# VH-VL binders against q9nrl2r1430to1533: the designs that were tried, part 274

Target 1, 104 residues: q9nrl2r1430to1533
Amino acid sequence: GGVHELSAFEQLVVELVRHDDSWPFLKLVSKIQVPDYYDIIKKPIALNIIREKVNKCEYKLASEFIDDIELMFSNCFEYNPRNTSEAKAGTRLQAFFHIQAQKL
Key: E = the ipSAE of ESMFold2; O = the ipSAE of OpenDDE; V2 = 0.75 times the mean of E and O plus 0.25 times the DockQ between their complexes.

## First folded at step 19 (VH-VL)

Design ff10 (framework fv_erenumab; at its last look DockQ between E and O 0.93; V2 from the best seeds 0.82)
Fold by OpenDDE, look of step 19:
Order: sequence, then C-alpha cells, then structure tokens
Structure ff10 (fold): chain C 104 residues (1-104), chain A 121 residues (1-121), chain B 110 residues (1-110)
Amino acid sequence: as target 1 above (104 residues)
Amino acid sequence: QVQLVESGGGVVQPGRSLRLSCAASGFTFSSYAMHWVRQAPGKGLEWVAVISYKGSDKYSVDSVKGRFTISRDNSKNTLFLQMNSLRAEDTAVYYCARKPNYQRATYFDPWGQGTTVTVSS
Amino acid sequence: QSVLTQPPSVSAAPGQKVTISCSGSSSNIGNEFVSWYQQLPGTAPKLLIYENNKRPSGIPDRFSGSKSGTSTTLGITGLQTGDEADYYCATWDDSLDAYVFGGGTKLTVL
C-alpha cells in the first residue's frame, strides 16, 4: 500500500489499542492460561501482531488489513460466549472499528 | 449441583509415588480445563497444574515438573495427579478446581474439598 | 514471597467494615482479572469475587471487590462472626506463565 494508507492503518491500530475494550485483543492468548484455546481457534491473531504486520508493510491492500481485524473479532466470538465480558468488549470494539474503517 | 471430590491422599515416605483422583459431577466435565492447587500446612495456595478439556495440553509449575503428571479420563469424569519422587515440601492439601471456559476467566469455581498428602520419613 | 502481597491479618468488630488489599504488578493484576477466595477454617477455598468486582450466585453484597492499577481490594461490610476466615486474591501472571495467589489474609472478628 501507499504511504498514506499505511499511516491510516497505523493510526487505526493505535486507536484500537487505546480503546477501553481492547483488553481481550492486545496480545495472543497464553497456552497455559487457556490450554484449550488453540484447539478451537486455528488462526490466532492479536493487535500486537497486526501492528507488527503494519510496521513491516505486509498489508498490500486495505482489505487484507480489514480481514485480519475481522479475524481477530471472529476468534473472540467463536471462543467466548456472548454473555462474557470478552464478547461484549469485542462487540463494542468491532463497532468502533467499523466506523473508523469507513474512513480508510 | 456442580461438585468435585478428591481422593487418594495419604502418608508416604520421600521418593515414593501417589496418585490423586478427582471425581466431577453436575457439569459437562469434558468441556472444562481442570486444575490442581495445593496448600501446605499453615501456608497459602499454590497453583500446581492444568490440563485442557481434551487432555492434549498439560502444564505444571516448575517445582513439580518431571515428577507430577496431570491427566484425565473424560469417560469417567475423573481428573488425576500422578505424583512421583515425592518430597517433604510436597506435603499439602491438594485441591482440584474447575476453570470457566472463556478467555480471560482466570478464576476457579468450584473447588473440591481437598485430599491430604503427607510426605514424611 | 508470594507474587501478590496481602496483609497477613486484619481485624474488626461485628457490624464494621474491613478492607483487604492485594498488591501486584503490571504483569498480573495490572493486566488481568482478579478473583478473591474465602477459606473458612478447615474448609476448601470458595470463590468470593471474580473479574475484579463480580459476585457469584449466593455471595451477599456485603462482599465487594475493586481494582485500581496494580492493586485490588476486597471490602466486607456488616462484618459477621461467620466471616472469620482466610482470604486470598488470585490472578494470572504473564511473566511467570502461571496462576498466582496472594499470601492470604486472616480476618479476625473481635
């Protein structure tokens, strides 16, 4: 992607990280903390990984960036029941993301 | 009613082995990661080991690595702790405990009543 | 020597309020949900508070939890003689890759 697009990705990741509901998504789940997580989630991802990919210019298209963010939320909703704090946080953060992503 | 009942505790000499069991009832045992937590006499709580719901992933605290093995039989709703090469410092009440099935739920509920292991020469 | 630090003991008269502190670091309380457990004499621990401030079913609202920064506090109002017990805070520690407990606090009802 272009310089401006890359900057937009960086800024969006920063905003997501700073959001109050980012706590389920900041880093990958520990295998010891949640030993069954990776039996269920086959494509784990987190904001720190996405940030690294942005920094390395691995996203050539905005759609690729968006796909990773959506995967992150999808993983959350797949593993966490809807009534959990994690799922609720994910719902709010995803809504925020969707609003911000329209500006890309 | 969700219930955990430990058994298998006893008095053994150092270097001996002991196998603890935890019988689960009142919930879908095979859906939950299970833990062992121990408490030395007059001391606090210490996390010992965890096993995934299918039993494919196992982890334990460093002080018991190579000596203790956590396992489970989901067909019998039973959790196990195989303790080999027991040491005096392993003397404790051993509790089995259930961990809830969401990402950041870092708490245990319920706990069993515990089973006492005494390692003494 | 516990990863989480609690006062060894607290005491108060019936009807009063007590607080039990639990201090950690950014690798545990700072980034994770905290739970509290009540252990009555000669019994197993019982979940008292989870996710910093939530009460399981059956736990009266006299018990409360709060978290700020790298510390958490258990509050008990309307203290009863039956509240005399050991109380433990607990959470996950990212640096140790382990579940950790406080050293425990003995609550005496005077």
Scores: ipSAE 0.867, ipTM 0.946, lowest interface PAE 0.5, mean pLDDT 96
Fold by ESMFold2, look of step 19:
Structure ff10 (fold): chain C 104 residues (1-104), chain A 121 residues (1-121), chain B 110 residues (1-110)
Amino acid sequence: as target 1 above (104 residues)
Amino acid sequence: QVQLVESGGGVVQPGRSLRLSCAASGFTFSSYAMHWVRQAPGKGLEWVAVISYKGSDKYSVDSVKGRFTISRDNSKNTLFLQMNSLRAEDTAVYYCARKPNYQRATYFDPWGQGTTVTVSS
Amino acid sequence: QSVLTQPPSVSAAPGQKVTISCSGSSSNIGNEFVSWYQQLPGTAPKLLIYENNKRPSGIPDRFSGSKSGTSTTLGITGLQTGDEADYYCATWDDSLDAYVFGGGTKLTVL
């Protein structure tokens, strides 16, 4: 990791946030809105948290960044049934992520 | 058939208590967070409280916090609302409602038929 | 005042079309799924529309929903006297950490 890798993480997060299917992933799920979420999802993560970790240089390896993004999708598929709008958005955004991640 | 049936409403004096019940059938009650929604006469709908599927997490609107307690008994498929220190503004029809377990589901289906609470001197 | 603003009433003749608006903000309608409920006189609310424009089983396609920006609209075509009811929009509000309902719209079929 250098400055090119850090800017690549930032660019990728910006592209994910801009994507139309980012809406389930922008921020952590509200415990009041979905009080059962945190009993099921033990390692919650969202794009705003990943963005902050990039800003604070907390990712030392590209694999660590990729693992957080993949955890985000895994949480979505674990909590939400496959036929939900959330899971479908997750599938499309994950496919987009895999294409963009080749730029790392 | 999925059904919710409320009971326990009545006419009470200010400062008294009532306990509402909601009997659930036709679905796995212990898999869903459950809600109370109320409707004052001539007014719209107001979300009141939610309880997690295990009953461990409870949240309510500020106007009833400290006075109303939501609870559940999963062995009896029953949701409760204990209403203490009742005030005139608590006069309403009280509905129990189910919300789907999806991350961003923001709708209620089904609703019970409601039970009426009237707080009057 | 309700967080979600609806007209207090609308009216139209049988067979006609009516729309009911619901205005909110970026903390609710702008970023959250909207639902609509019908409340017939003396009855509990009934889900008409979820996820902005989807109909549950048993709701005829003359009921429709749409969302644009921070506003949502319920459309009802082929009005029947049995459609005379109160209609509520609803969603989640991030700023309030609460589920919120519009003030309701009374539909009169004349």
Scores: ipSAE 0.690, ipTM 0.887, lowest interface PAE 1.0, mean pLDDT 92
ESMFold2 (binder alone), look of step 19: mean pLDDT 92; pTM 0.929

Design ff11 (framework fv_erenumab; at its last look DockQ between E and O 0.92; V2 from the best seeds 0.79)
Fold by OpenDDE, look of step 19:
Structure ff11 (fold): chain C 104 residues (1-104), chain A 121 residues (1-121), chain B 110 residues (1-110)
Amino acid sequence: as target 1 above (104 residues)
Amino acid sequence: QVQLVESGGGVVQPGRSLRLSCAASGFTFSSYAMHWVRQAPGKGLEWVAVISYSGKDKYSVDSVKGRFTISRDNSKNTLFLQMNSLRAEDTAVYYCARKPHYSRATYFDPWGQGTTVTVSS
Amino acid sequence: QSVLTQPPSVSAAPGQKVTISCSGSSSNIGNEFVSWYQQLPGTAPKLLIYENNKRPSGIPDRFSGSKSGTSTTLGITGLQTGDEADYYCATWDDSLDAYVFGGGTKLTVL
């Protein structure tokens, strides 16, 4: 993508990371902490991975960037019941993301 | 009522083997990762091992690697800990414990009453 | 020797308030939920607090948990003789890739 898009992705990731509800998404789940996570989640992703992809200019389209973010939330909702802190945080963060993404 | 009941503890000499069991009831056992935690006499708690709900993935603390093996039989709602090459420092009460099914969960509930393992010459 | 540091003992009279601290690092308490366990003499640990400040069903509101930075605190108000026990903090440690416990605190009711 263009320089401006790259900057926009970087800025959005920064905002997501700084959000109070980002804690479930900052890094990948440990296989030892949650040994069944990767049996269920086949495409694991986290904000640190997305940030790295942005830094490496791996996103050619905004849609690709958005897809990864949505995948991150999808994984959270797939694994965590709705009444969990993780799912609730994800719901709020996703809403925030959707608002910010409209500016892309 | 959710319940865990350990058994199989005893007194053994160093180098011997012992197999612990944990009988689960009151919940869908096959849906939960299960853990072993031990407590040496007069000491604190130490995490020992974890096994996934299916039994496919197993992990343990370094001090027991190669000697202890965690396993489970979901058809019998039972968790196991095979302990080989036992050492004096393995002397402890061994608890089985259930972990909630959340991606960032870090707690155990409930715990069994524990079973005592004593390794001495 | 424990990854999480607790005072070895605390004491207070019935009816008073006590706090038990648990200090860790950025690789554990700083980034993870903490839990507290009560262990009455001769019994198994019982979950007291989870996710920093939540109480399981059956745990009275006299027990509270709080977290700030790399430390957590268990509060007990209206201390009762039945509260005399060992208390352990616990969490996940990212650097060790393991569940970790504090050394435990013995609470004596005077």
Scores: ipSAE 0.857, ipTM 0.943, lowest interface PAE 0.5, mean pLDDT 96
Fold by ESMFold2, look of step 19:
Structure ff11 (fold): chain C 104 residues (1-104), chain A 121 residues (1-121), chain B 110 residues (1-110)
Amino acid sequence: as target 1 above (104 residues)
Amino acid sequence: QVQLVESGGGVVQPGRSLRLSCAASGFTFSSYAMHWVRQAPGKGLEWVAVISYSGKDKYSVDSVKGRFTISRDNSKNTLFLQMNSLRAEDTAVYYCARKPHYSRATYFDPWGQGTTVTVSS
Amino acid sequence: QSVLTQPPSVSAAPGQKVTISCSGSSSNIGNEFVSWYQQLPGTAPKLLIYENNKRPSGIPDRFSGSKSGTSTTLGITGLQTGDEADYYCATWDDSLDAYVFGGGTKLTVL
């Protein structure tokens, strides 16, 4: 709900962006680079979009923010086989996120 | 073994058309995006076009946009490049190539042996 | 108009080590995985290195890759006459919305 909760969302997103394993998640996957992506992933989301939604106060509940972050990871795991660099980065960043999210 | 074999190249005059084919074997062709890459004589490699696994999404480099059309027939494990309004600068060896299936893949493996297109007056 | 810059040629004696550089920008090498290809005379390109520094099966460990900032390097140790070929770096470029290749480096083994 309030301004302090939205500030916590902002800080969490900043910590995710700073993490070494954020590279697959910084921006949306390019449809030209990976033309199959948007046939498989129907609700694309990335850290830059989540950060913009926080800045525009579009999250009314903490659960909505957490759902977008978890959607980001689930998209990664749905598209990428487990042994890929993207999936491994997603696993490590998700673990980091769960630790940081306990502060909410 | 995984293999790609191009065909359909030849010598043509400017303004004419050619259709290239790439026969795939040894892997599930319908699970992979496919690409065309060309190499002019004595020059480097240039990416030309990509098509999604289903054939639904197609993209090409600006220099061939509107003239070249990438397509595929998954029932025949075949990739195509329809080349219309050919120009001298389209003279090259044309390779088909497979890209791995994940979000940030930026490499091609394998490549076909290539088919030569010569556009001359 | 190659956005990835490679030296046109390099040379070294058999048994020596050679490196081939590839320079780009933040719109390509700086934010994207790079790959390297060997093209022996009269043949198709063959993947040597993917994801900056990984080797596909069948590529000996005397081939190596590294990336730092907007530059990438292919290393070849224990140079053999059969390594004489053209070598290309490649990556994705965000500003061009295209896959891009370096201009190529001719390796001569003397």
Scores: ipSAE 0.646, ipTM 0.870, lowest interface PAE 1.1, mean pLDDT 92
ESMFold2 (binder alone), look of step 19: mean pLDDT 94; pTM 0.950

Design ff12 (framework fv_erenumab; at its last look DockQ between E and O 0.71; V2 from the best seeds 0.72)
Fold by ESMFold2, look of step 19:
Order: C-alpha cells, then sequence, then structure tokens
Structure ff12 (fold): chain C 104 residues (1-104), chain A 121 residues (1-121), chain B 110 residues (1-110)
C-alpha cells in the first residue's frame, strides 16, 4: 500500500517496457495473428494493461502487481516452446524483473 | 510428406457461389490453424482468411467479409472456403496454407498447388 | 495496394549475388517477424525464410534474410538460372490486424 508503492510499480513497469526484450509483452496478442492463443491462454495480460491498472490505482498490494507480471511470463512460457525467440526474451526479461522487484 | 491439395475451382457468373476444398495429409490437421491466400492474374499475393485449429474462430479480410466463409472438418482433414456473391475481382488462384502452431510468427508452410476461380460474365 | 514496398524487378548474372529489399513500417516489419517466399513460374509459393533470417529444412544457405529497422532484405548468392522467380516479403501488420505481402520482385538471371 501507499504512494511509494504506486511510484515503485510505475518505475518498474517503465523499466520493463524500455528493456530490449519487452517486445512480446507490450500489447495483448492478436487473436487473428495467433488464432489458437486464447484457447490455450485463459488469463491474458500485457504490459500496457498492467500500466493502465497502475494508473488507475487498481493494485492494492505489491503481491497483486507481482502476480500480474508473473502471469505475463507464465503465459509466455506456456504458449511458446523454449527454443523460440519469444520464450528466450521472456526468460531474460523475467530475470531482469526479479532483480528490480527486490526494490519494491 | 506434408501435403495440401485444393479443389473446387471453376468458371462462374457474377453473383454465383463456389465451395473450395483443401485436403490435408502428413500432419495432425486438427493441431493447426489454416489460411486461404489468393493471387489475381498477373498480381501479387493477398491474404484472405484464417480459421483456428478447432474451427471456432474465423476471420476474413474486409473485401470478402460477409460473402466468404472459411470452415473445416477435422474428422476428414479438410479445409473449406464457401464463396458466395462472387464478383469479377474475386478471380484468382486460391491457395490453402498451413500456419505453425505454438508460434507468434505467422508464416505459411506448406502451400497447396492452388485452384483457379474465374468470375466472368 | 501493398503496405510493403519491393522493387518490381532485379537482375544479375549467374554466380553473382542479388539482394531484394522490402520496406515497411513500425506497425509491421519494425516489430513483427518477416518471412520470404519464392514463386517459380507456374507454381505455388514456397517458404524461403521465416522469423527474419531462419531457413526451413531444404533451403540452401545461399538464401539469407536480414532485418534492420522497418526494412528487410533477401540475399541470394551463387545465383542460378533456376532462381528466376517472383519473390515476396510478408509479415503481420498490427494496425490492419492482417497478414500482408509485398508487391513482389521478379528476379531475372541473365
Amino acid sequence: as target 1 above (104 residues)
Amino acid sequence: QVQLVESGGGVVQPGRSLRLSCAASGFTFSSYAMHWVRQAPGKGLEWVAVISYSGKDKYSVDSVKGRFTISRDNSKNTLFLQMNSLRAEDTAVYYCARRPSYSRATYFDPWGQGTTVTVSS
Amino acid sequence: QSVLTQPPSVSAAPGQKVTISCSGSSSNIGNEFVSWYQQLPGTAPKLLIYENNKRPSGIPDRFSGSKSGTSTTLGITGLQTGDEADYYCATWDDSLDAYVFGGGTKLTVL
């Protein structure tokens, strides 16, 4: 809770978006582009959605924010095989996230 | 050997209908989204439609929306394109194509040989 | 017509190298995977390059792909007469919510 947590959430989201490996996570996956995605991934989430939730003060606990970020990565690993560019980007961005999240 | 074979093309008058078929073999058809791509005489390639692996989700380009319906029968490993209210500009070779599963990258491998639709008065 | 711009034609002698360019925007090439297709006369398109620079099985390494910014390039070395074909770049366009092809480039081997 509190103002400092909201500022920390915003700072972390900005750093994730700026990271070179953010490209698979910026927006929700297009159903036309990836027709089987939403049959497999039932709780879709992306950085633009998370950022909007921060802006609207929808996260009451740091754990709620962390859960959405981790959901984003788990969706990536569930959908994409390990050898894909998407899964590799997810691995690197998640490692970066874990380092930054210790600051919350 | 992965193979796609289209059929059902022909010469028809404007306003008439045709149904194209694409027979698939050599892979688990029900695990893949499928596409139709067309090529007008002397022109480039144009993406037309996609159907999800289960058949539940279907999308088509604006120029054919409401007139063309993509469908599939997974028990027969067959993809279809029902083309209603045909227009002269629908004249093309129609290809079916397989999209990879479990990939954000949309690309087509393999393609069928194509079937020709000619809409002429 | 096409949101992806390719030169209409290119030519070179046997044994030489050619490049075929494809120009797009941030809504397509800039943030999406590119694929390249070869269409030999009278035949269906065939995948040459996927995910910007990867070759499917059976495509020789003299075919290569690269991407920089909003542009992509197909390279063909050791040019052979059998390489005469139309070549298409393709990618997803996020603004159109559609898959798009370039207008095609006719390669002539002289």
Scores: ipSAE 0.589, ipTM 0.849, lowest interface PAE 1.1, mean pLDDT 92
Fold by OpenDDE, look of step 19:
Structure ff12 (fold): chain C 104 residues (1-104), chain A 121 residues (1-121), chain B 110 residues (1-110)
Amino acid sequence: as target 1 above (104 residues)
Amino acid sequence: QVQLVESGGGVVQPGRSLRLSCAASGFTFSSYAMHWVRQAPGKGLEWVAVISYSGKDKYSVDSVKGRFTISRDNSKNTLFLQMNSLRAEDTAVYYCARRPSYSRATYFDPWGQGTTVTVSS
Amino acid sequence: QSVLTQPPSVSAAPGQKVTISCSGSSSNIGNEFVSWYQQLPGTAPKLLIYENNKRPSGIPDRFSGSKSGTSTTLGITGLQTGDEADYYCATWDDSLDAYVFGGGTKLTVL
């Protein structure tokens, strides 16, 4: 049900945020810090945005929630080379997410 | 070898203009965002401006907004800083610096040797 | 006046260990990678440490970086006369939406 799913999404976001490898994903990239980021990434997203969407009950399906999380990781891997700390953190966090998402 | 070489510094009176250049070599210049950082005599480092790899996006510190313009010519591997309405407080060594293209990178490498700008009446 | 706070000077004898602190806030060091730069007299800054504790190629392991909370520390062991320089910490500040530097620390080798 909607209430139970919402709780599950909230809990999963909390777990993602608390993860040691969440630092690349906590907030959107600054346009000044990385001026070319938004030329490459057309659908920017971060955990704080996803959390807000969860709180506002914008996810009607688990698949929608999962899609946003996967988009977040996709953006990371699209912009950051594989050998970067960001990409490595993303790889580990995504693996964690995939395990947790099985519980949804 | 990755290298940045600044030029164009000099002594000017307040209100005058000066254009700095930074020649890049040893790397794909057009793939990197480039920065200007300055250092007043006997003082610390101050970030001045950034330009995206394509030159489309430009930002600068508030103290130089409306007066300084960062630009680049990727065909010539050159970064520019157009400085108008110069003030005494703009007196500094001006460094060009490269930023790596990572989403959370916060460092510069390498730096040029710097070019000195002196604004005095 | 600098967003990041460093001691103005430190000193030690050759062979000794020194540490240089850099304190900030949650809007900068607390949430961002920190870098350190060495500036020898009359020269341009040189990257010494990036991403809190990583050394670029050519930087000896005598130089180390660490970060805790809203502060970072540069460590230099086996101090050499050639280490006499100004050292700057740097990072991104989310509140100011700008790159920020410490005020710099002058290291004197006695």
Scores: ipSAE 0.865, ipTM 0.946, lowest interface PAE 0.5, mean pLDDT 96
ESMFold2 (binder alone), look of step 19: mean pLDDT 94; pTM 0.950

Design ff13 (framework fv_erenumab; at its last fold request DockQ between E and O 0.86; V2 from the best seeds 0.80)
Fold by ESMFold2, look of step 19:
Structure ff13 (fold): chain C 104 residues (1-104), chain A 121 residues (1-121), chain B 110 residues (1-110)
Amino acid sequence: as target 1 above (104 residues)
Amino acid sequence: QVQLVESGGGVVQPGRSLRLSCAASGFTFSSYAMHWVRQAPGKGLEWVAVISYKGSDKYSVDSVKGRFTISRDNSKNTLFLQMNSLRAEDTAVYYCARKPSYMRATYFDPWGQGTTVTVSS
Amino acid sequence: QSVLTQPPSVSAAPGQKVTISCSGSSSNIGNEFVSWYQQLPGTAPKLLIYENNKRPSGIPDRFSGSKSGTSTTLGITGLQTGDEADYYCATWDDSLDAYVFGGGTKLTVL
């Protein structure tokens, strides 16, 4: 909760977007590009959507923000096999997120 | 060995219909979205359509929308393209192609050998 | 107008190196993985490069790919007469919501 916490959320999302391994997570998956994605992933989320929610003050608790970020990674690991570039990027970005989230 | 084999091409007059088939083997067909890509004589490659692994979601390029219907029968490992209201511009070699089911995959492997459709009066 | 721009042709002698360029935009090459295909005369396209610079099994290391900004390049070293083919770059275009291919480049080995 609060305005200062929301500013920290925005700072953290910027750091995630700047990371080299953010490329799978910047925007929602296109249904035309990957038509089976939404049969498997029922709660889609991406960094641009999370950033919009921060800007609109939609997160009331830090746990809600963290849950959306972790959902993003969970979706990646659910959809993509472990040996894919997407899953490897997710693993590295999630590790980076855990380090940065200690500042919350 | 992963393999795709197209059939059903031929010579037809404008306004007629044709159905293409693509037989898949050597992989779990029902785990992959499948695509059609075409190549007009002496021209480059053009993406035509995609179908989801269950067959419930289908998308096509605007130039064929409403005329072509992609479908599949997972029990027979077969992909189809029903082509209605054919035009001279649809003359091409038609390839079926597999794309990996990763969230950002943008490449096709393998391709079939192609089947030729000629639309001529 | 092709969304992805390739030179119509390129040529070089056996043993030489060639590069084939492919130019796009931020809605495609700038933000998406690029693939390259070789199409030998009278045959189907074959995957040559995926994920900008990776080779599938069976593709020799004299084929390479790179990407910078909104452009991608296929490199072929130790050119052989069997490399004479059409080469296509391909990617996803987020603005068109479609897969797009370059117009193709005909490689002639002299």
Scores: ipSAE 0.734, ipTM 0.901, lowest interface PAE 1.0, mean pLDDT 93
Fold by OpenDDE, fold request of step 20:
Structure ff13 (fold): chain C 104 residues (1-104), chain A 121 residues (1-121), chain B 110 residues (1-110)
Amino acid sequence: as target 1 above (104 residues)
Amino acid sequence: QVQLVESGGGVVQPGRSLRLSCAASGFTFSSYAMHWVRQAPGKGLEWVAVISYKGSDKYSVDSVKGRFTISRDNSKNTLFLQMNSLRAEDTAVYYCARKPSYMRATYFDPWGQGTTVTVSS
Amino acid sequence: QSVLTQPPSVSAAPGQKVTISCSGSSSNIGNEFVSWYQQLPGTAPKLLIYENNKRPSGIPDRFSGSKSGTSTTLGITGLQTGDEADYYCATWDDSLDAYVFGGGTKLTVL
């Protein structure tokens, strides 16, 4: 149900944040630090934003929650070349997410 | 060979203007955000400004806001720094520097040789 | 007055190992990748280390970088006379919303 799913989303976000490979995803990058980012990425999202949406009960379906997480990874792979630390971290974190998401 | 070459430096009185240029070669200039960094005589490095790869986003350090403007012409592989209302404390070697095109690339490579700006009465 | 703190000078004899420290805070070194630059007398800065401990092509393995907490260290082994230069650490500062540098360290080869 809704309450169960909400708790599951919260727990999964906590686990993602605690993961060693979460550093590219914790929050949105500064426009000054990476001025190109928002010109390329049209739907920016990060774990802190997803956490807020969870806390506000904005996810009615697990698929909506999963879509935002996948968007986060998609953005990472779109902006960062494969050989970057960000892309490598994203690959590992996404694999972790896919395993954990099966529990939803 | 990746190369950046600054020009336009000189000696000017306070209140005057200068326009610096940075000619890029050996890489796809239009794919990279570019920076200006300066170094006062005998002092350390200070970040000055950044411009996005397309030139649509520009930012600068507070001490030069309203006076300095960063811009670029990708068709000519050139970066610019328009410096107005120059002050004595703007005296420095000005370097252009490339930022690698990934998220947490918090470094500059390469740097130009620098061009010297001297502001004195 | 620099956001990142470096010792103003270090010295060692040829062949020796030297370390240069760079201390910051959680808003910069603590959260971001650090880079190091070498500036030979009368020249432009040159990238030595990026992403805390990676060397660009052409940089010998005598140069190394490490990061712990809110501090980073540049290590130089087998010191050569040609290593005499100024060295700067750099990173992004989240609180200042700006790129920041250390004050620089003058390395003298005795």
Scores: ipSAE 0.874, ipTM 0.952, lowest interface PAE 0.5, mean pLDDT 96
ESMFold2 (binder alone), look of step 19: mean pLDDT 91; pTM 0.929
OpenDDE, look of step 19: ipSAE 0.851; ipTM 0.944
ESMFold2, fold request of step 20: ipSAE 0.685, 0.593, 0.655; ipTM 0.888, 0.862, 0.884
ESMFold2 (binder alone), fold request of step 20: mean pLDDT 93, 93, 92; pTM 0.944, 0.944, 0.937
OpenDDE, fold request of step 20: ipSAE 0.874, 0.874; ipTM 0.952, 0.952

